VH-VL binders against StAR-related lipid transfer protein 4 (Stard4). Designs and how they scored, part 1

Every score and structure here is a prediction.

Target 1, 199 residues: StAR-related lipid transfer protein 4 (Stard4), of Mus musculus (Mouse) (q99jv5)
Amino acid sequence: ASISTKLQNTLIQYHSIKEDEWRVAKKVKDVTVWRKPSEEFNGYLYKAQGVMDDVVNNVIDHIRPGPWRLDWDRLMTSLDVLEHFEENCCVMRYTTAGQLLNIISPREFVDFSYTVGYEEGLLSCGVSVEWSETRPEFVRGYNHPCGWFCVPLKDSPSQSLLTGYIQTDLRGMIPQSAVDTAMASTLANFYSDLRKGLR
Below, numbering starts at 1 at the first letter of every chain, in headers, positions and changes, except where a header shows other numbers; antibody chains are not in Kabat numbers.
ipSAE, averaged over its two directions, is called F for ESMFold2-Fast, E for ESMFold2 and O for OpenDDE. V2 adds 0.75 times the mean of E and O to 0.25 times the DockQ between the complexes of E and O.
Where letters were taken out, [cut] stands.
Atom coordinates printed by the task and the answers are left out, and those that the model quotes come from them; centres of patches stay.

## First folded at step 2 (VH-VL)

Design a01 (framework fv_alirocumab)
Fold by ESMFold2-Fast, scan of step 2:
Structure a01 (fold): chain C 199 residues (1-199), chain A 122 residues (1-122), chain B 113 residues (1-113)
Amino acid sequence: as target 1 above (199 residues)
Amino acid sequence: EVQLVESGGGLVQPGGSLRLSCAASGFTFSSYAMNWVRQAPGKGLDWVSTISGSGGSTNYADSVKGRFIISRDSSKHTLYLQMNSLRAEDTAVYYCAKDRGYTSGWHYLDYWGRGTLVTVSS
Amino acid sequence: DIVMTQSPDSLAVSLGERATINCKSSQSVLYSSNNKNYLGWYQQKPGQPPNLLIYWASTRESGVPDRFSGSGSGTDFTLTISSLQAEDVAVYYCQQYYSTPLTFGQGTKLEIK
């Protein structure tokens, strides 16, 4: 309960960071990705934003841990819910595919996940937790507070605005340029893949 | 329970400066956006500025942009309005108002202070 | 900017009678995704700060007497006081919170006839 409160408050703080603190990392049609140095670790806090042609509940249901995530997310190779605490709260373990010709080998994450109302929309957020079981085919990565805000568009009721904050320590020995390239591309691809997954 | 107490108002000449303060108590200060709303003598309510719960986002009425600066100090539970280049048209009672949400523009103002009078006159 | 226009500018009503105040927005403040009207009503008594009466066009704030009611949708809104009491003498303001800048109506002064 304390984890969910702290996590939610941290994401809300990220959402209020001034526009001039962000630097554009990647801009493609319908998605902008920004970054700024992280206050949690020696890396970056990434922000991505774009419009979805769907309502808040449907968008977030495809993002949060559940049956639809693997249908559209090309990066995620497995998703196991390890513990359910409440309808909107769980601990999950997921794995990701290798990237950049396996310069970034497959990763494994164990995250506390929490979905809650935010303004007229929803926030689905997560943070890595310690978990003793490891699998040798994966490097255990670590997500500092991460999340997705989805709010309705005021003048377009069938659309929503999706804003993500991602703060991932991939760990291991990876060239920094590869990390930077992969993170920006991963966020842009997240939007295009999700849009296809929504129909 | 919720209390908002404004201070810092007074008489100032055109071109002068004043800093208003609003001491907040009875709620989790950093969880809510805060607003300044003014009211000229005998006139209606006029929104001046808003600041998000963290202080990372601010907005201003066109009439005060570039002259007024809204800020907050979460450790002191205090909202501020720095008013520069004051004009006769800025004469008003200035109210501190709590937003029901974390950012303004999606929720209503649920609590108001008693106001502090700013008079800009030569 | 969304312009809020109230009518009448002033109103005199006898004790126990119904008072009706109107508010028009220059564009819709109904958000169809959540079916909510981003419209509130405030009461301001002489020498006092504004006090929230109604939010989401028709939801009464805790502690507000049930003689106060809000109605309307989109661009046309009404505040009704079903049986006027002496303590209801005040200026009433509508406000939109659909977008910044936040805007208020010019106010309606309610007096006892």
Scores: ipSAE 0.006, ipTM 0.458, lowest interface PAE 15.1, mean pLDDT 87

Design a02 (framework fv_alirocumab)
Fold by ESMFold2-Fast, scan of step 2:
Structure a02 (fold): chain C 199 residues (1-199), chain A 122 residues (1-122), chain B 113 residues (1-113)
Amino acid sequence: as target 1 above (199 residues)
Amino acid sequence: EVQLVESGGGLVQPGGSLRLSCAASGFTFSSYAMNWVRQAPGKGLDWVSTISGSGGRTNYADSVKGRFIISRDSSKHTLYLQMNSLRAEDTAVYYCAKGPRYFEWLSPFDYWGRGTLVTVSS
Amino acid sequence: DIVMTQSPDSLAVSLGERATINCKSSQSVLYSSNNKNYLGWYQQKPGQPPNLLIYWASTRESGVPDRFSGSGSGTDFTLTISSLQAEDVAVYYCQQYYSTPYTFGQGTKLEIK
């Protein structure tokens, strides 16, 4: 589909951004988070990268929309497939928990999701789409192109390198410092939580 | 005021089925995750199942997985637990419990019903 | 699964004296993203449902007397009743809500000496 091709190409462009354009936002054990100003909205494009002690297929199967995502992802509170086009392609609605003592109230997102081969590994990507139904308990957020690349390590094929690009407009009236803190922490903890989920 | 009222408990034979209900009032039902927690006579608390506010996410204790089904009906403000293939070890008081407002999906339980007794006996 | 272990199984404390109940988790319940311990304490009196006393390991639920306090982080937690009153006779449970399945300690029965 046109949307899947454009989304995939956009993520590949992000993956090609030169190292000197990124600024470290957070660095913890075994994961680094960078950011740069977004070209899509008045916010940031975040990049996160770390090594997983598992093979590509198992890592991505835990990330893409499916039966395993909610088992480990503590930020995501629900995930519903609204339209299913094929096994690797759907429109999903998901909700997230409040953050920072509810300075960031629970959000909901409606995303087109697409998983495709990339080099020796996989890319699972998404982008928000228009959806008319809204719920009062959630603020509708918007994901500009986002995704996760996972490729095998050359010297250790039982391990993989997971690289994420996240570009989320949380919307609403939230202090920018709160947004910045939440985004960097969310990405660092995504890795910690996923590593525990893979065991 | 928040109220949770369980019903549907009773005596059932091993292998039988039973459906529990929890009528909720005093809060915006669809905004809160709901839980079933059981307690065997003279024993401690044992979590059974949870369902998200939207109903899109459910989780079960290993001991009941494949036999019990948690569901909710937002229009009726009611939580359900369909219990199939009942065993003697399922004998317990079953409590309905809710998470507090503005908590993450994983939360403590701030309100509990009074419970409904399920006895599985031949 | 996270296993919750309480100690002691039962204790008797004189009125007005301090009661201390311990809870250990088999793995950390501290979430580094928000620096919160996903640990709660409940009180259950005979014939009644449990009542939430403490959440986030140390935050007292609304309406709970200030003689109740929670402390600890990671894997080791304590519930303290600074000055025991007659109405505090109950079974106390710790609970982790860090991950599903949610798990409870086995309970500590508190009696007056």
Scores: ipSAE 0.000, ipTM 0.441, lowest interface PAE 17.5, mean pLDDT 86

Design a04 (framework fv_alirocumab)
Fold by ESMFold2-Fast, scan of step 2:
Structure a04 (fold): chain C 199 residues (1-199), chain A 121 residues (1-121), chain B 113 residues (1-113)
Amino acid sequence: as target 1 above (199 residues)
Amino acid sequence: EVQLVESGGGLVQPGGSLRLSCAASGFTFSSYWMNWVRQAPGKGLDWVSTISGSGGSTNYADSVKGRFIISRDSSKHTLYLQMNSLRAEDTAVYYCAKSYYEFYSGPFDYWGRGTLVTVSS
Amino acid sequence: DIVMTQSPDSLAVSLGERATINCKSSQSVLYSSNNKNYLGWYQQKPGQPPNLLIYWASTRESGVPDRFSGSGSGTDFTLTISSLQAEDVAVYYCQQYYSYPLTFGQGTKLEIK
C-alpha cells in the first residue's frame, strides 16, 4: 500500500541529488555512469544516463517486468511474478547470470515493482522485499530502492532520456572492488543491450 | 483466437496417476500465468494450481500439495498437471484456464472445455 | 484463507426482472496501494466452462451485455442483472484473486420463474 508511495518519493529524491555529489564511475560512448556512497548500506548508489532513440512508452515497456525484458537483458536469466496487484504493480523474483568469470555467482532477487507517470514520462521502480522461498543454486541479493526515469527529449520528441538509479547489495563473500567493477560495467551494458533490443 | 484444449483424463484407481495436458494457441504462451481449476460433479469451482509464464513460480491448493505437479513446455505451448496418489475426492472435470494479464494470476479470461478425471475402483 | 460466501444458493426470477446475487469475503480483498478490489464474477452454463463477466469488482469484460453490473468494495459484493434474459440461466461464481489460495464462492443457481 504505502510502499509504492514511499518508493516513488525515494526515487524522486535520488533524481533531485545535485550533480556535484556524483563521481563518474564509467563513461563510454552515449552512456555515463556515476556513483556516490549509499545512505542505505555499505555500498554505492549508482546513476546511469543516456539517450534512447525511441519514445518513452516503448523504452519503459522493455524495462518493466514483462516478456520483453529477457529478450534483450544479458544479465537477467529469469523473471517470474509472485504476486500481481495490477499491470503496473507486482512482486517479482528474478535471477542474474554470474559475473567476472563467476567470481560473483548467480544471484536472485525478490522485488516489489511499481510503474507510474512522472512529468511528461514514466518511472519504473523497485525495492527488495522479504520472501521465504529460496533456490539453492542462487545467492539471495537485496535491492535497496532502484528505478528508471524516462522522459521525452526536449528538442526531439521521438527520442527520450533514460536515467537509472541502482542500489544493489549482492551479499555473500565478495570483494567490494569486484562488486564495483561489475556494477559499473553492468549499467553501461544495460544501455547498449536495450538499444539493440528496441530494434 | 485464443484456444485451450485439455486431454489426458480418464478412469483411474485410487493411488494411481494421470497426466493432464492443455494445448494452448492464439496468444504469447510464455507471457501468461496458467491455471488448473477443477469441478466435482454437481459441485462448484475449486482452484488447483497456478504456474508463472517462465515456470519458475508455482502455487498449489493444500489438498493437492505434494501429490500434484504443475509444469509447462513453452516450445510446445502446452501446460501439464501430473497427478499422483489420486483419491476419490480428486474426481472432477479439470479445466485449463489462462490468466487475464501478462504476468498476472487471476482472473481467468479463457477456459478450455475440461477433461474428466474419475478416481474409482 | 479467504472464504467466499454467496447468497442465495438458488434464485428464480421472471424474464425482464432484476436479479441480484451477493458475495461476501471473510477478509477484505481491497488493496489499498492501488485502491482495487481483487474480485471477479463468472457465468457457467450447463455443459460449458465458466465465462468471465466482471473483474476488479465492477469492470465488465468485453462482449458482456451491459445488463450485467458489479458493485461493492472490501468484503461485500453484488452482481446485478438488470433485465433477465433466457440465455442468462446459469450458475454464477464470485472469485477472489487477492491472495493464495485463490478461492471461489459456492455458486448461485439462477433460473427462470
Scores: ipSAE 0.005, ipTM 0.473, lowest interface PAE 14.1, mean pLDDT 87

Design a05 (framework fv_alirocumab)
Fold by ESMFold2-Fast, scan of step 2:
Structure a05 (fold): chain C 199 residues (1-199), chain A 120 residues (1-120), chain B 113 residues (1-113)
Amino acid sequence: as target 1 above (199 residues)
Amino acid sequence: EVQLVESGGGLVQPGGSLRLSCAASGFTFSDYAMNWVRQAPGKGLDWVSTISGSGDSTNYADSVKGRFIISRDSSKHTLYLQMNSLRAEDTAVYYCAKDEWGYDYYFDYWGRGTLVTVSS
Amino acid sequence: DIVMTQSPDSLAVSLGERATINCKSSQSVLYSSNNKNYLGWYQQKPGQPPNLLIYWASTRESGVPDRFSGSGSGTDFTLTISSLQAEDVAVYYCQQYYSTPLTFGQGTKLEIK
């Protein structure tokens, strides 16, 4: 509960960061990715934003831990719910595919996940937690506070605005330049994949 | 406007050392990875080294690993390449190059280059 | 390492004619997750540094004339100049940025016929 409150408040703080503090990292059709130096670790806090042609509940249902995520997310290779606390709150373990010709080998994350109402929409957020079991085929990464805000578009309630904040320490001995290249690209891909996965 | 100005090239004997500098202006220096790319006389482009915006991560071409050291000074907006144990094969124009989007490794701006000649 | 091979090594084309330069990578530079090709093209005129023309295989850099276009995917890429102008005389290089070490093709020298 205390974890969920702190996590929610942190994401709301990120969502209130002034526009002029962000630098455009990548802009492709219908999605913009920004970044700024992270205050949590020696890396970046990324922000991505784009319009979805679907309602808030359906968009967030495809993002939060559950049966839909693996159907569309090409980066995520497995997702296991390790502990349930409430219908909107769990600890999950997930794995990601290798990137950049395996310069970034497959990663494993163990995250606390929490979904809550935000304004007229929803916030689904997460943060890595300590977990003792490791698997040799994966490097354990660490997500500092991350999350997805989804709110109805004011002019078109059947559409929604999806804003993400991602703050991932991939760990290991990877050149930071490779990490940063991969992060911006995977955020743009997230939007493309999700749009195709929505039904 | 973005400007990159290299300096420090010259004539040196095999086994000698040189330090190259690249003075950067017109952009937020610490936000961008920086690179050294060289070109031997009459030859193609050859990537030498990269350094992240923070300076914490570096990478090198195999031919220069253990001999060259890339570094940067954010307060001076300057990129460096310390070249040790120079060989005739290191003779080239050395260009300073900037990433366009920070870390995508394609280069929107290049300096005019500085010539390093290692005597035969 | 990813080896980049260009063809031809040199090309002579008449003014107004189409010029085509090819680039082949020893491994795919298509990132399967985002369906993007990590390939760029540079132009280098005598005595000058390289100038970025194309990135992501087909996206023109700001200020680059429409006559320049990039195409291809995976391992095979092409730079096309639809109507050669006198100022296009240069050496052209492809570059992969899919993985380190970053590698360039050997260059294609384009001259007027």
Scores: ipSAE 0.000, ipTM 0.444, lowest interface PAE 17.1, mean pLDDT 86

Design a06 (framework fv_alirocumab)
Fold by ESMFold2-Fast, scan of step 2:
Structure a06 (fold): chain C 199 residues (1-199), chain A 121 residues (1-121), chain B 113 residues (1-113)
Amino acid sequence: as target 1 above (199 residues)
Amino acid sequence: EVQLVESGGGLVQPGGSLRLSCAASGFTFSRYAMNWVRQAPGKGLDWVSTISGSGGSTNYADSVKGRFIISRDSSKHTLYLQMNSLRAEDTAVYYCAKTRVYTYGSYFDYWGRGTLVTVSS
Amino acid sequence: DIVMTQSPDSLAVSLGERATINCKSSQSVLYSSNNKNYLGWYQQKPGQPPNLLIYWASTRESGVPDRFSGSGSGTDFTLTISSLQAEDVAVYYCQQYYSTPYTFGQGTKLEIK
């Protein structure tokens, strides 16, 4: 309720950040990744944007916590919904594969997740919450506010524009250059993996 | 404020076809999965089919697979059920039902009044 | 497929008395990851469509009188009407939404004694 309102407002603020505040981190065909210093922690707020050849609801249904996410997301190794509230609101626990030859070991996140209408499309957003149970095979990471905006593409009703904001503290002792490399690649791969999953 | 209004029911002979419509209003139609649930005279509720908000995924009861097609038109805020190769056991009141959430695996928070389909020679 | 079985098929209860309807699923409808039971209860009055009463086994739908309550977990569920009123005469259905095909119980007809 108050958590979901604050989270939604924070993501809308990110979506309103002007173009000149972003630095291109990675640009490949059909997806651009930008970043700027985070105001929440000593790291970066990442932005990714690209066109999906599918309608808003199908795109977001594959992204938000649920049984379909693991079918296409190569980084995510498990997803458990710990508490499901009404109106597509839940607390989830998920794990990620190791990266960069395991320089970044597998991580675990426990996030509050909320999906709500935004303009003519949807916003699926999340933020980590404190959770006492830990599993020794994983390092507990922390997601500051993050989310995915998906809106119909103008004059192309079978396509949508997907914009993501990711702000992750991977925790542990890993070089910042490794974090930066992994984050940009992860976001680019998210788009290519999702596109394959929607086919 | 949410309204679901079914139409298209009637008397049809075995082997015939009918197309049901459900006009939706009072909510953002394209964001919710929609369902058809039927009820034979004097019998219980029987789920027929579901379609995701985008229309990208569908599911059917085994008894109607290959014969019925669920679809939706977001611009018209309308859900459809194309019924082919109708059988006497398809005789029922057909209800349009809305899920509470944007995906499958939900309860049905709003129902239409239903439309009667009678399959008889 | 998950089969839903209600008991009794019919029940007659005096005004002001408690009515209890049971529902059993052939498989658990408890999703272990979120600890939620994917079970709902509907009320259907003669000539009307079903009306949602309870979802997630025990959460009362907005506008439903507090005399209605749901309980149970896993495979065994109960709908309770604490003090029967004349307007409660209806057929009651349980439904699982854990997996497709979605299935309903056969219904319990509740009448005044």
Scores: ipSAE 0.000, ipTM 0.458, lowest interface PAE 14.6, mean pLDDT 86

Design a07 (framework fv_alirocumab)
Fold by ESMFold2-Fast, scan of step 2:
Structure a07 (fold): chain C 199 residues (1-199), chain A 122 residues (1-122), chain B 113 residues (1-113)
Amino acid sequence: as target 1 above (199 residues)
Amino acid sequence: EVQLVESGGGLVQPGGSLRLSCAASGFTFSDYAMNWVRQAPGKGLDWVSTISGSGGSTNYADSVKGRFIISRDSSKHTLYLQMNSLRAEDTAVYYCAKDYEVTYDSGYFDYWGRGTLVTVSS
Amino acid sequence: DIVMTQSPDSLAVSLGERATINCKSSQSVLYSSNNENYLGWYQQKPGQPPNLLIYWASTRESGVPDRFSGSGSGTDFTLTISSLQAEDVAVYYCQQYYDTPLTFGQGTKLEIK
């Protein structure tokens, strides 16, 4: 099957994982972050969920590779589309800022990205691909399958429920406590920044 | 036991700079947001700044935006406040305060340090 | 900004008597999604840092005597000390954590009559 089909199926599997398999990693006013051991690498699969005061299409348009992502995402410092296959499908390279007083130095990712309809809403997903060109100022990280599900709220169609699955190998020599702290905080900050960025 | 120990306060001239430190012990430092709260002599409590456990998110009171920088060093279990372009109205005891929950935006504080006095005067 | 206003500014209460301190927020600090009030109370004794007494409007912090209680919802909150003891002489502050900037009331000074 194509990369998009395999990626989509993997995210749907994550979305069906039973509640009792997750452990709370971080909880803020409007978002909860859970994690469980990853089956892809020696790290964690993170899940985050929260309500957005906006419709599905607008929420996902701010998340998927496009003109609005850098306007609100404080962690992302650059985004370049390397190959554009379709309106909903590309290979992109993006960079992230350093974290924890630069204990986690800036990272670079090269991801296949795919956005597709899912039930009453949308799924925007990604996975890192091999890319030979490297830039010495960045450590190349690796995203195992990741994605964002956004569906309308049943009784409030002007609001949506955003659920994310993130599975990032930051690579390099980073203390495990720093990785744990950064991942949970990054997801919580993602939600607060996105809410601020929605027009 | 949880302890927060502030240092770095003192007398400084208007327009000067000062860096405050808060040494934390007795808890997993990087799991909690940290805050600076100040209190002018004989006055009430005034929130200054918050930094998330990861250091990825910071917030400031309007009166200090652009002048103060909050930061933290997880390996040293230390919180910092770099204060630039100091004004007479910045004179206060500066308290280091720990967020109650692992929740970074909880915003209420279970432990406070003893405070360090900053006096801005010519 | 959410403005927190306490009343009275100061009060004197006899030992063993009830002390009541009020706090008003300029807008509701009740969050409808979780039905929680984002309000806390602190005690500050002379020469000491503040000490957390109450959070979520009515939840008493561990180690705080049961004579302290918090009540109220939305915009109107009360801290009650059922039987004042000498060690309760302090300034009491309410605080909202519903939104940034985080804000405190101006404080209520409690003294023995």
Scores: ipSAE 0.000, ipTM 0.446, lowest interface PAE 17.4, mean pLDDT 86

Design a08 (framework fv_alirocumab)
Fold by ESMFold2-Fast, scan of step 2:
Structure a08 (fold): chain C 199 residues (1-199), chain A 124 residues (1-124), chain B 113 residues (1-113)
Amino acid sequence: as target 1 above (199 residues)
Amino acid sequence: EVQLVESGGGLVQPGGSLRLSCAASGFTFSSYAMNWVRQAPGKGLDWVSTISGSGGSTNYADSVKGRFIISRDSSKHTLYLQMNSLRAEDTAVYYCAKDLRGYTYGLTHYMDVWGRGTLVTVSS
Amino acid sequence: DIVMTQSPDSLAVSLGERATINCKSSQSVLYSSNNKNYLGWYQQKPGQPPNLLIYWASTRESGVPDRFSGSGSGTDFTLTISSLQAEDVAVYYCQQYYSTPFTFGQGTKLEIK
């Protein structure tokens, strides 16, 4: 409970950051990605936002740990629930594919995940936790508070607005230009892949 | 032991409504997506609808979209299919079916456990 | 929508001989990120509900005899029964779960010759 409360409050704080504090990192059709220096580590807090042609519950059910995530998320290569507390709360271990011709080798993350109501929609959020078991084929990355807000569109209730906050320490020795390229592209691709998964 | 028991089938006139139930036992109900699959007499399998473990995501075959509503009640371990505006072509045995795996070790939508089915006949 | 087409519609095979059933999808059901084919095979005996035989194109479900095997990738898949037994008389269905709507093939009826 303490962890879920702190995590939720941190994401709500990110969602309240003023527009002038964000710098556009990538803008493609139907999705904008911004970033600002992280307060948590020597890296960036990324924000992505775009419209989904689906209702809040369906969008978030495809994002949260559950039966739909690996069907559409091309970056995520495995997902194991290590501890399942409730329908909306777990500790999960997941792996990601290598990126940029393996300049960024496959990563592994162990995250606490929590989904809760937010205004007229939902928030699904996560943060890495300590986990002693490591697998040699992966580099252990670390997610500072991350999450996805999804709320109904005011003028179109069958559509929703999806806003993500991603704050990932990939660890290892990776060129900064590779990290910058990978993060912006990953978020844009997340939206494109999710939209295809919802159809 | 995992079991699924369908009920609620029967004879109904075209344009009528009917609600099917599927009582689930022997597994953590809310952790698994559930399906309705139908089979017309002497015909093949036809997927009707899927609902996620939380109930937040639903999907429907085009032929039933707008007429059928899938829902679940985790406290009662029961899956439902509300069928409205029934047509003769909806006549079939309706099976309740569970996805193979829950949230661990990847996503699956194969159906490993099936109920015995309940017959719905739409006729004047 | 992904259309699943099976061949043949019906097949008669002698007891102890090999039975082969084919399934073709109208588009690939191979997911490149995890290198998995989202394809399953079901067996339905007369008067019974379907039973899952194979998932991820080639993985046998627990309790399924080893004479059943699945193969293929992308759009072309095969279910093989290496030595047909009398109890294998059934209709066999392939199913894709790559995307909704989940679709089944029309079925292949297998009988003893």
Scores: ipSAE 0.000, ipTM 0.456, lowest interface PAE 13.6, mean pLDDT 85

Design a09 (framework fv_alirocumab)
Fold by ESMFold2-Fast, scan of step 2:
Structure a09 (fold): chain C 199 residues (1-199), chain A 125 residues (1-125), chain B 113 residues (1-113)
Amino acid sequence: as target 1 above (199 residues)
Amino acid sequence: EVQLVESGGGLVQPGGSLRLSCAASGFTFSSYAMNWVRQAPGKGLDWVSTISGSGGSTNYADSVKGRFIISRDSSKHTLYLQMNSLRAEDTAVYYCAKEGYYDETGYYPDAFDIWGRGTLVTVSS
Amino acid sequence: DIVMTQSPDSLAVSLGERATINCKSSQSVLYSSNNKNYLGWYQQKPGQPPNLLIYWASTRESGVPDRFSGSGSGTDFTLTISSLQAEDVAVYYCQQYYSTPLTFGQGTKLEIK
């Protein structure tokens, strides 16, 4: 569909942004997180990158909407597939735990998700869509184009390089310093949790 | 404030032993790889040893291998260098240095973002 | 072992002028999988410990003035100070952290002309 093509092209554009346009937000074990001002909203486009000790297919299968995501992702508290279009394309609703002693209360997202081949690897991407049903225990957040590129490591075929682009509007009245702290930590924790989840 | 403070340096005779300590504060100590780097008077920087955040991985310069032992105690937030069979050429200021990446389970090489002020070791009769 | 060689051994530059220090590694320190050069630059002032200026060959450490920049890839690297200030008088070291043993260049002493 047109939405999948536009989303894929947007993520490829992000992946082409020159290194000098990014500023380091956080450096931790096996993960570097960068950010730059978003062109979509009054917030940041985050980039995270690190090496996974697993092959592309297994890494992306743990990230894309599916039965394994909740096994390792400590932030995600529920995941429902609302509409199936193809094996690689769906609309999903997921919820996240509160953060920073509940300064950021639990959020809910409704995203279009699309997984496609990219060079010798895979790209799994998403973007929030309008959805009328709301659940009172959650604040509806909004993901501008986001995604994960995973490609095989040169000369190390059992390892892969995972690069994420995350662009989330948490909504509500949250101090920007809290948003900045949570986003950088969330991305670092994503890598740590995923590495422990891979078998 | 991230801070590293070395201690334990002093005068020792050739063949003797000495233990250096590096007290860390202001960061999650066990989450970062730590290094010892030495500098002989008027000379350049010389890497001595590294230890991962978990303590599970260590490496040594060939010149000290078999004589020096790097270790860490997470409960005391302290890095150690046990120096045995000391030689005149071991005379140097010894710095402890923290790597920039968080490393609780292995050794992930990175640049040294924080350094201590150093402790002088003199090996002489 | 990767041998790091700096040039020149010493350099005198006038205040406000550009200073350029070179560093060559005996083998590539570029990791092709992540396209990162495992190279850092340190500044050491008399009586002080080294201070990290640049990591990943070209990324400035937080708090380091914009006049410092790093460039290069593979085996040939350059540290540039665009407009020398009095406080920049120091010995500068390059370091590879691509593989153990970790190695430093011999140092370049920067003085005011």
Scores: ipSAE 0.000, ipTM 0.431, lowest interface PAE 20.7, mean pLDDT 86

